# Designs tried in a protein design chat: VH-VL binders against Ubiquitin carboxyl-terminal hydrolase 19 (USP19). Part 5

Target 1, 103 residues: Ubiquitin carboxyl-terminal hydrolase 19 (USP19), of Homo sapiens (Human) (o94966r282to384)
Amino acid sequence: LAFVKNDSYEKGPDSVVVHVYVKEICRDTSRVLFREQDFTLIFQTRDGNFLRLHPGCGPHTTFRWQVKLRNLIEPEQCTFCFTASRIDICLRKRQSQRWGGLE

## First folded at step 4 (VH-VL; framework fv_ponezumab)

Design q48 (from pa with light chain N35D)
Fold by ESMFold2-Fast, scan of step 4:
Order: structure tokens, then C-alpha cells, then sequence
Structure q48 (fold): chain C 103 residues (1-103), chain A 123 residues (1-123), chain B 112 residues (1-112)
């Protein structure tokens, strides 16, 4: 998967929050991997609206979305959360500089 | 195929230091923590600490924090564990083991292990 | 530190019979994500530990289905439904929830 519906914003001086608009994430088989200047979202979902946009895919399909970041992050301080309506990814900036964009 | 290959056996005198290596292959080196766990002869397993190969950050067991140093070389996908001021009680088999890095989550379940390195501390 | 207590420490079993190992933790192993990071390892003589079960009940690839894990909170069990000769070795429970991470003292399974 090259693209998934998302948006982002800078939260205070130290964080960037990314919202990924997919619901009903399968927690046991989904995760976010963080590196110094990129992250990879790996997920399976039962979201009917999302799956309708990806013909041939189902609840057992593993999707991968990789984002190369504008600036460096602290991988070990980054978090993510699966909510009822979306995936929230919180990136911890390595330096407290305004990014102006995600990529 | 995932492999963790460790350096060979070492014999050291009390007061010396030892440096054991663990070379990773078959996966993306920077996506997994490497832990060190030791086992004294006839005894159980003791967690020593872990390193994040990406940034080099470490976390050590409190009993060992003043004697243990973990480092890595990303060009060779190798992690090192150095233990200083060796005592006879440090005689053990030393294992490396990997764990997936999932952001700030610090819970572990050690999925693959190296073959072990025997370190003997004797006069 | 979280203390992990296994029983029995010595487990002689007749081939083909079931075996059961208990593991108790001094505090709850439930992490803030709601999962429990209790793992079981097998160490055959002269070999490195091999993980059998992760997160209480999930069997690793290649681990026979005669091995099963169960439990919650502080009380956990590893069961072997039909012991085979290759099962000889020491079994360890391990908690991955609380730093520093700790192992049980081990249970030696032997054929009688």
C-alpha cells in the first residue's frame, strides 16, 4: 500500500501527531515500526469502507504504509493508539524545530 | 532466515573485562532490540540489559549497570556486550536474543536466541 | 523485582502421559495495553533456550500442538498433553511486563 488517508499536525514543540483514517484495526496483527527518519504502519482491518476501496483484499490482508519523515524522531519515545475511528501515531521530534509538513 | 551468531568462548582472570559479540542476519537489524541474558552453570536465566541498534540507546539490569556496556555497529549488524571487573560469579553462558521495537512500548518476549558464548572467570 | 515462582522444580513423567507446570508472579503481569507478557521457554541439554509460548497462550511456529499455555494475572500454566522423549529439558516461565525482566527458577522434565 503506497497511500492511506491521513492528516497530521504539530502538537507543541516536541511532537507530530499523524491520524490514519482506518477503523476496526486487528490489534494482534497490527503495529507501527519507528526508525530515525521514517515509520511503517503494518495493519489488518475489518473496516468495510476501507476494504471496499481495495478490491481483492479482505480482513486477512496485511497492509503496509511507509512514510519518510521531513526531520528526525526519537523512535523509542514514539507511540501509537488504535481508536474506534482511526489510528493515532505520535512522533517525538529529535529536535524541537517546526517541521512545516510531515514528509 | 533469522540468525544470531555469537563469538567464541572466553577465559578471563578476575578483574579483567570481556567483550562478547552477536552478529544478526536475515532481518532488518535496526527494527529489533538485542537483549543479553546469562546463565551460570546449573542455574537459571538472568536478564542483563538491552540495546536499540537504531539509536544505540541502552537499558541495563540494576545489579549490572555499573559493569555492563552494550554497543552496536550498524555496518556489520553486530551488537557487543562488555562486562568489566570480572568475578568468579560471572562464569556463565551469555546469550543474545532479539525483540521487535514497537515505539515506546517496553514489554518483551525474546523470539530468537543466539547459540551462546561461554565465559569462564578463573585464576 | 517481580519474583517468578515455578512448581514443581523436578517433574518426572511417564512417556505418553500429560505434564503440567505452574508459574506464579509476585504481581500482575497485565501491561497498560491489556495484554499479559508471560512467556514459556524450553532448554534442551546443551542448547540455547527456545521460546514455546508467548503472551500466555500463543504457540510459536514449529511448536507441537501438544504444548499449551493458559492463565491470567499472576497464575499461569504450561501443559503438555502427551509427553514425548524429545520434551526432556528445563522449562522456564518469563515475565516481559516489568523492568527488570525476570525468569522462573526452571522446571526439569525427566522421563521415569
Amino acid sequence: as target 1 above (103 residues)
Amino acid sequence: QVQLVQSGAEVKKPGASVKVSCKASGYTFTDYYIHWVRQAPGQGLEWMGRINPSGGSTKYAPRLQDRVTMTRDTSTSTVYMELSSLRSEDTAVYYCARDEIVGATEVYYFDYWGQGTTVTVSS
Amino acid sequence: DVVMTQSPLSLPVTLGQPASISCKSSQSLVYSDGDTYLNWFQQRPGQSPRRLIYKVSNRDSGVPDRFSGSGSGTDFTLKISRVEAEDVGVYYCMQGTHWPYTFGQGTRLEIK
Scores: ipSAE 0.013, ipTM 0.674, lowest interface PAE 7.6, mean pLDDT 89

Design q50 (from pa with light chain Y31F S32T)
Fold by ESMFold2-Fast, scan of step 4:
Structure q50 (fold): chain C 103 residues (1-103), chain A 123 residues (1-123), chain B 112 residues (1-112)
Amino acid sequence: as target 1 above (103 residues)
Amino acid sequence: QVQLVQSGAEVKKPGASVKVSCKASGYTFTDYYIHWVRQAPGQGLEWMGRINPSGGSTKYAPRLQDRVTMTRDTSTSTVYMELSSLRSEDTAVYYCARDEIVGATEVYYFDYWGQGTTVTVSS
Amino acid sequence: DVVMTQSPLSLPVTLGQPASISCKSSQSLVFTDGNTYLNWFQQRPGQSPRRLIYKVSNRDSGVPDRFSGSGSGTDFTLKISRVEAEDVGVYYCMQGTHWPYTFGQGTRLEIK
């Protein structure tokens, strides 16, 4: 578990989008696990800039980032996507309420 | 360590119902799906359905949807699979198996399995 | 339903020799996330299945290096580089991409 560069915003009344700024994600060893009030990003990456910040780690190191959320989500309706420039995580709110922040 | 421990063997008559249990330990029960997969004697494996222990949501194989019910008890970390209107073709070993909840991504790869429960349907 | 076809169904092998099992799917198993959810399971006599390989080529913890998976799209292979006595059992491929999820018929590996 470590800090990773990220930001988030509320997309309409029902969703929160989280951007995680890590490139070159290894798709077959990376995923996001969702629970009622948290998510865990599990990933391996070949991003040289990211790995430079984590001495002793390499392309086969598995990183975990867990975020405890401000409000409840619907785990089975959440999605994620690995893009060339970042990881996009879309959280589906359990209740259509403004969160004001991610945690 | 992760363990899935299933209930003991059952012998039932045609037309009866059977309820098999699967008790989970060694991990957070509500963080993983539990699947049920069966295997008739000398035959291959058949997926029956899955339950999300957190919300209780279920998804069943189309063939079995009318006869299968999956439930859970979060206080005992136990999942139940009930199969009704039993026929001789339901004679099988019934397995529970665990899988990660990867959001709306409905793909599975069953990481840990229970020891199996033999259900025999005979007159 | 996606049909999974394994060959051969019976595979007698001499100890120390390689073994190869084929698995073909009636549809592509590539999911929208770019991953292929093709998994291999081993079932020893009287035991529950155990997963050997997930997502085509990833070995589970504790699975010996002699096991390897490969393939893409609809054609997949499980290889054992040097068969040992403990490898006797039935091997199943399974697709986790398309609901309802389906298994191959199984390949019985036995020592001759």
Scores: ipSAE 0.225, ipTM 0.765, lowest interface PAE 3.5, mean pLDDT 89

Design q51 (from pa with light chain D33E)
Fold by ESMFold2-Fast, scan of step 4:
Structure q51 (fold): chain C 103 residues (1-103), chain A 123 residues (1-123), chain B 112 residues (1-112)
Amino acid sequence: as target 1 above (103 residues)
Amino acid sequence: QVQLVQSGAEVKKPGASVKVSCKASGYTFTDYYIHWVRQAPGQGLEWMGRINPSGGSTKYAPRLQDRVTMTRDTSTSTVYMELSSLRSEDTAVYYCARDEIVGATEVYYFDYWGQGTTVTVSS
Amino acid sequence: DVVMTQSPLSLPVTLGQPASISCKSSQSLVYSEGNTYLNWFQQRPGQSPRRLIYKVSNRDSGVPDRFSGSGSGTDFTLKISRVEAEDVGVYYCMQGTHWPYTFGQGTRLEIK
């Protein structure tokens, strides 16, 4: 995917939180992969509103969203959580510096 | 194409050390864990430990922790596994295997494996 | 350590017939986020292990759809709907949930 609805904010000096607005994520086939300066969200969803924006795709379609980050992260300390209404991704900064933006 | 190429067979005496290499190609070396798994003749698979090539962080099986050391060289995309104080029961095929880094979630599935290195410990 | 127990250890199967392998864990394999990290590997004679299935039921790319995984908690099954000659080898279940990570003892699939 080139785009998925999201927002982000810096949580304290050490973290960046990214909210991705897709519902009904299939937990068994979805995950976030973290690298030193990017992450990839891999997901399948039953979100009818999301799928309507992607004609030809369905519940078994695997979507990938890759974000190149403004600064370095600690991959092994990053987390994610799938909630009923969204995906929460928490990035751990490698340096305690203000980013000013995600990308 | 993802490849993990391991060093050749070794024959060692009891009490010696062995160092096996695993050279990665076809992907970004620092984006994936490398695990070491061994298999004694006629026996099952035993996880030995893993290394994160980006920072060098390691995690070893408790049974082997005092004897195993894993290191990497990012310039050659190579991981090393050294096992010291060799005993006859260390005779095995040693495999390296790749895994995704899923953040702080410490769970593994081993997606690609090297061809294996036979280590024989014999007097 | 989590003990993984496979049955049967030896599985002679007639070509074209189905085969089923059981794997039981001494502890629940559900990780804190709700996923179960139970994986299946195939090792053909003289070869490295190859991943067939990850997280209970997800087939790896290039793995024929005659292979399927199922189960929950502590009780898991690998099924081959129609055994072919190339399926000869040893099959291992593996738990990726609890450190240190452990494998079952293996099931040897042989053609009768």
Scores: ipSAE 0.256, ipTM 0.758, lowest interface PAE 3.3, mean pLDDT 89

Design q52 (from pa with light chain Y31H S32Y)
Fold by ESMFold2-Fast, scan of step 4:
Structure q52 (fold): chain C 103 residues (1-103), chain A 123 residues (1-123), chain B 112 residues (1-112)
Amino acid sequence: as target 1 above (103 residues)
Amino acid sequence: QVQLVQSGAEVKKPGASVKVSCKASGYTFTDYYIHWVRQAPGQGLEWMGRINPSGGSTKYAPRLQDRVTMTRDTSTSTVYMELSSLRSEDTAVYYCARDEIVGATEVYYFDYWGQGTTVTVSS
Amino acid sequence: DVVMTQSPLSLPVTLGQPASISCKSSQSLVHYDGNTYLNWFQQRPGQSPRRLIYKVSNRDSGVPDRFSGSGSGTDFTLKISRVEAEDVGVYYCMQGTHWPYTFGQGTRLEIK
């Protein structure tokens, strides 16, 4: 994936929240795969502004975004949520320590 | 056509382990969770846990988490459920059930079920 | 854990008559996405459970329209408008909103 707007912050001692700014996610064909020290966001979207930044892609294009994490997570306790304006990914830290950054 | 085919009946002694298989066909194996649900004779349904075949991530019922292990083999589209330290109370029919991986939140519908595997624990 | 309570536990019904099963949860089943993940399953004697209804009121493919689900929050109902002989079995409600996921104790529907 060439461009996806995102940011992150640490929510309390136990979690890291990642925001991915893509609208109109196709929920039936989108998901996040969590592993011990990385995650992959797989999505399809009808967001015209996002698709305009990726010429040749359309609503049936599957985008992948893989992030190698600075520290370990508990994969089965991580969650994600599609909102009207963005994707929220909530990472559960394996150990309660400050990361200082996502990657 | 979607099918979940489970392994045959097992008879075990207390303290042993049992490993039950669930072979999936007729759909994309990695697009659906597989759950395990058991039913003791004459009793109701109890959720045991689930596996995501895509990454292998598991989530187990709290009271079973120290005895249950779920694994998968993507080359054969098969999920396994192993229950250790068997007790007479583990005598049950064990079912696998499919659930679509849809969206951000982990919520379940259990759309297709296997035929069940009877596990009898007796001395 | 969310406790799911069904009533009645035993439901004798005459063929052609309506039947109604209640399911109550110990806390609201409304998910933060706005959906309610309350499902109903049928288990006929000697068979695997079969999903009848998902998300309160959505009938699964192949399920006759005489089955209907309704409810909100913590109170849910499964109705059969005209009971047929093939409906004999145990009916379970199940919540998929709160981990760990839990089932009701079951309602046995019997023909009188």
Scores: ipSAE 0.000, ipTM 0.543, lowest interface PAE 13.3, mean pLDDT 85

Design q55 (from pa with light chain K55R)
Fold by ESMFold2-Fast, scan of step 4:
Structure q55 (fold): chain C 103 residues (1-103), chain A 123 residues (1-123), chain B 112 residues (1-112)
Amino acid sequence: as target 1 above (103 residues)
Amino acid sequence: QVQLVQSGAEVKKPGASVKVSCKASGYTFTDYYIHWVRQAPGQGLEWMGRINPSGGSTKYAPRLQDRVTMTRDTSTSTVYMELSSLRSEDTAVYYCARDEIVGATEVYYFDYWGQGTTVTVSS
Amino acid sequence: DVVMTQSPLSLPVTLGQPASISCKSSQSLVYSDGNTYLNWFQQRPGQSPRRLIYRVSNRDSGVPDRFSGSGSGTDFTLKISRVEAEDVGVYYCMQGTHWPYTFGQGTRLEIK
């Protein structure tokens, strides 16, 4: 994917939180991969509104969304959570400095 | 093409140390843990520990933590496993295996394995 | 440590017959994310282990559909619907949920 609806904010000095607005994520086949300066969200979804925007795709289509980050993170300290209404990604900064933006 | 290529067979005396290497290619080295798993002749598999090649963080099996050290060289995409104070019961085939790094989630699948390195400890 | 117990440890099978291997864990293998990290590996003579099944029932690419995994909680089964000559080897269950990570003793499948 080139784009998925998202927003982000810096949570204190050590973290950046990214919200991705896709519903009904399939937990078994979805995950977030973290690297020193990027992450990839890999997901399958039953979100009819999302799938309608991607003709030819269905519940078994695997989507990938990669974000190159403005600054370095600690991959082993990053987390993610799938909720009913969105995906929450928590990035742990390698250095406690203000980013001013995600990318 | 994903490959994990291990160093050749070693013969050591009791009390010595051995250092086995595992060279990765065909994927981004820092995106995957490398585990070490050993198998004594005719016996089952025993997990020894893992290293994160990105930061160098390690986690070892409790029985081996005082004798095992894992390191890596990111310039050559190589992981090393050193086992000290060798005993005859350390005679085994030593395998490296990779696992995807999924942030703070630490659960394992061992998706791709090296060919194995035979280490024989004999007096 | 989580103890993984396999049964049987020796499994002679006639070609074309089904085979079944049991794996029991000393505690639940459900992780905090709701997934169960029980995996099955095959080791053919002289070869490295190869993963057949991950998370209880998911078959790896290239693994024939005659292999299937099932189970929940602490009781798991690997089934081969029709054993072929290439299936000779040792099969291991493995738990990836709890540190330190542990394998079953292995089940040696041989053709009668």
Scores: ipSAE 0.296, ipTM 0.803, lowest interface PAE 3.4, mean pLDDT 90

Design q57 (from pa with light chain H98Q W99F)
Fold by ESMFold2-Fast, scan of step 4:
Structure q57 (fold): chain C 103 residues (1-103), chain A 123 residues (1-123), chain B 112 residues (1-112)
Amino acid sequence: as target 1 above (103 residues)
Amino acid sequence: QVQLVQSGAEVKKPGASVKVSCKASGYTFTDYYIHWVRQAPGQGLEWMGRINPSGGSTKYAPRLQDRVTMTRDTSTSTVYMELSSLRSEDTAVYYCARDEIVGATEVYYFDYWGQGTTVTVSS
Amino acid sequence: DVVMTQSPLSLPVTLGQPASISCKSSQSLVYSDGNTYLNWFQQRPGQSPRRLIYKVSNRDSGVPDRFSGSGSGTDFTLKISRVEAEDVGVYYCMQGTQFPYTFGQGTRLEIK
């Protein structure tokens, strides 16, 4: 995917939180992969509103969304959570610096 | 596509050290953990530890932590596992295996395995 | 450590018949994210282990539909609906939920 609905903010000096607005994530086939300066969200979803925007795709389609980050993160300290209304991704900064943006 | 190619068989004397290599190809080396798992003749599988090739961070099984060292060389996409103070009980086939890095969660489901390296410890 | 117990340890089966392997964990394998990191591996004679099933029931690409995984919490099953000659080997369950990570003893599937 080139785009998925999202927003982000810096949480204190050490973290960046990214919200991805896709519902009904299939937990056992979805995950977030973290690298030193990017992450990839891999997911399957039953979100009808999301699928409607991607003709030809269905609940068994695996979507990938990759974000190149403005600054370095600590991959092994990053977390994510699938909630009923969205995906929460918490990035741990490698250096406590203001990013001013996600990418 | 995805391949993990291990070094050849080794024969060592008790008290020696052995260093086994695992060369990765067909994917981004720094995106995945590499585990080491061994299997003594006729026995089951034992997890030894893992390394994150990106930063080099390691986590070892408690019974082996004093004898095992895992390292990597990013330029050659190769992971090494060194086991010291060898005993006859270390005779086994040693496998490397790949796993995704899913942040702070240390949960594994191993997806690809190397072909194995036989290490024989005998006097 | 989480102890993984398989039964039976020896499974002779007639070609074309179904086979079933049980795996029981000493502790729940449900991680805090709600997922269960129970995996099944096949090791054919002289070969490396090959993952068949990950996270209880998800079949790997290239694994025949005759293999299926099921279970919850501490009790898991691997089923082969119609055993083929190529299925000979040892099957291992493995928990990826709790450090240190552990495997079952293995079930040796043999053709009668």
Scores: ipSAE 0.200, ipTM 0.784, lowest interface PAE 3.6, mean pLDDT 90

Design q58 (from pa with light chain W99L)
Fold by ESMFold2-Fast, scan of step 4:
Structure q58 (fold): chain C 103 residues (1-103), chain A 123 residues (1-123), chain B 112 residues (1-112)
Amino acid sequence: as target 1 above (103 residues)
Amino acid sequence: QVQLVQSGAEVKKPGASVKVSCKASGYTFTDYYIHWVRQAPGQGLEWMGRINPSGGSTKYAPRLQDRVTMTRDTSTSTVYMELSSLRSEDTAVYYCARDEIVGATEVYYFDYWGQGTTVTVSS
Amino acid sequence: DVVMTQSPLSLPVTLGQPASISCKSSQSLVYSDGNTYLNWFQQRPGQSPRRLIYKVSNRDSGVPDRFSGSGSGTDFTLKISRVEAEDVGVYYCMQGTHLPYTFGQGTRLEIK
């Protein structure tokens, strides 16, 4: 169960872009771990709308969101970026084939 | 508790190869890079390379690229560093060090270190 | 390769006095994620290096608050507000922004 609002699309034959809609990410304590067929987003946030959906949690709560991927990626070619309104994750496909979906 | 435990001291002849091990415990082995750093007697630290235990991918320092090989065994949470064609200047203490994977970026902190393995190349 | 230059290389200090070590990089250490991967390590005689500071100014767990890191871009400083006997050793700055990773030449802190 995805507890965070997200969407994704395939960018050409080689990449999958994932948008995660959480604001006010704490950059010092947030990161994305990439493995060959999954990734984990680890984050802390001050987003009041997100925190309201998770009673008992606050700005110091560390959240983990793990996604089991449909196909293999190249972990060391993947990137992420924290923006004011969302997190952008760019996955580099190991095989240049259509996935048809993220998971 | 996080620990990196290295194999014992080695004495080798010039031209030989040495293989040093580093056994990890206390964390998820595949979530962190392992680096190798060496230190010649009385000198500073030199980065040799690193391995991603998840896929086994490696990056080596250009000066050592043709002589160094890094591998891992996920069933034993152990990484290995093999250095071939040994020379007297390879006499050093060899350290493994853990680093958090920050996304897919090649930026590192070296948060935990092994105890070191002394390799002496006798001439 | 990024060149890391430390100053001074030898730092004799009286117990209880402050100490300061400078580290300069040949190019900016700001990574594309907005973080600066400049770290400080301490190596006591006969021991493995121990990380003191990561990302310029963050103290590692268990590191006394008398140690502080500061700086930006290419100029960085490690400060010890009050030197104690246990602080004897060699201090290294290290950049983790650019491959290959590089260390400064080290600063030997000695009690005089």
Scores: ipSAE 0.006, ipTM 0.593, lowest interface PAE 10.2, mean pLDDT 85

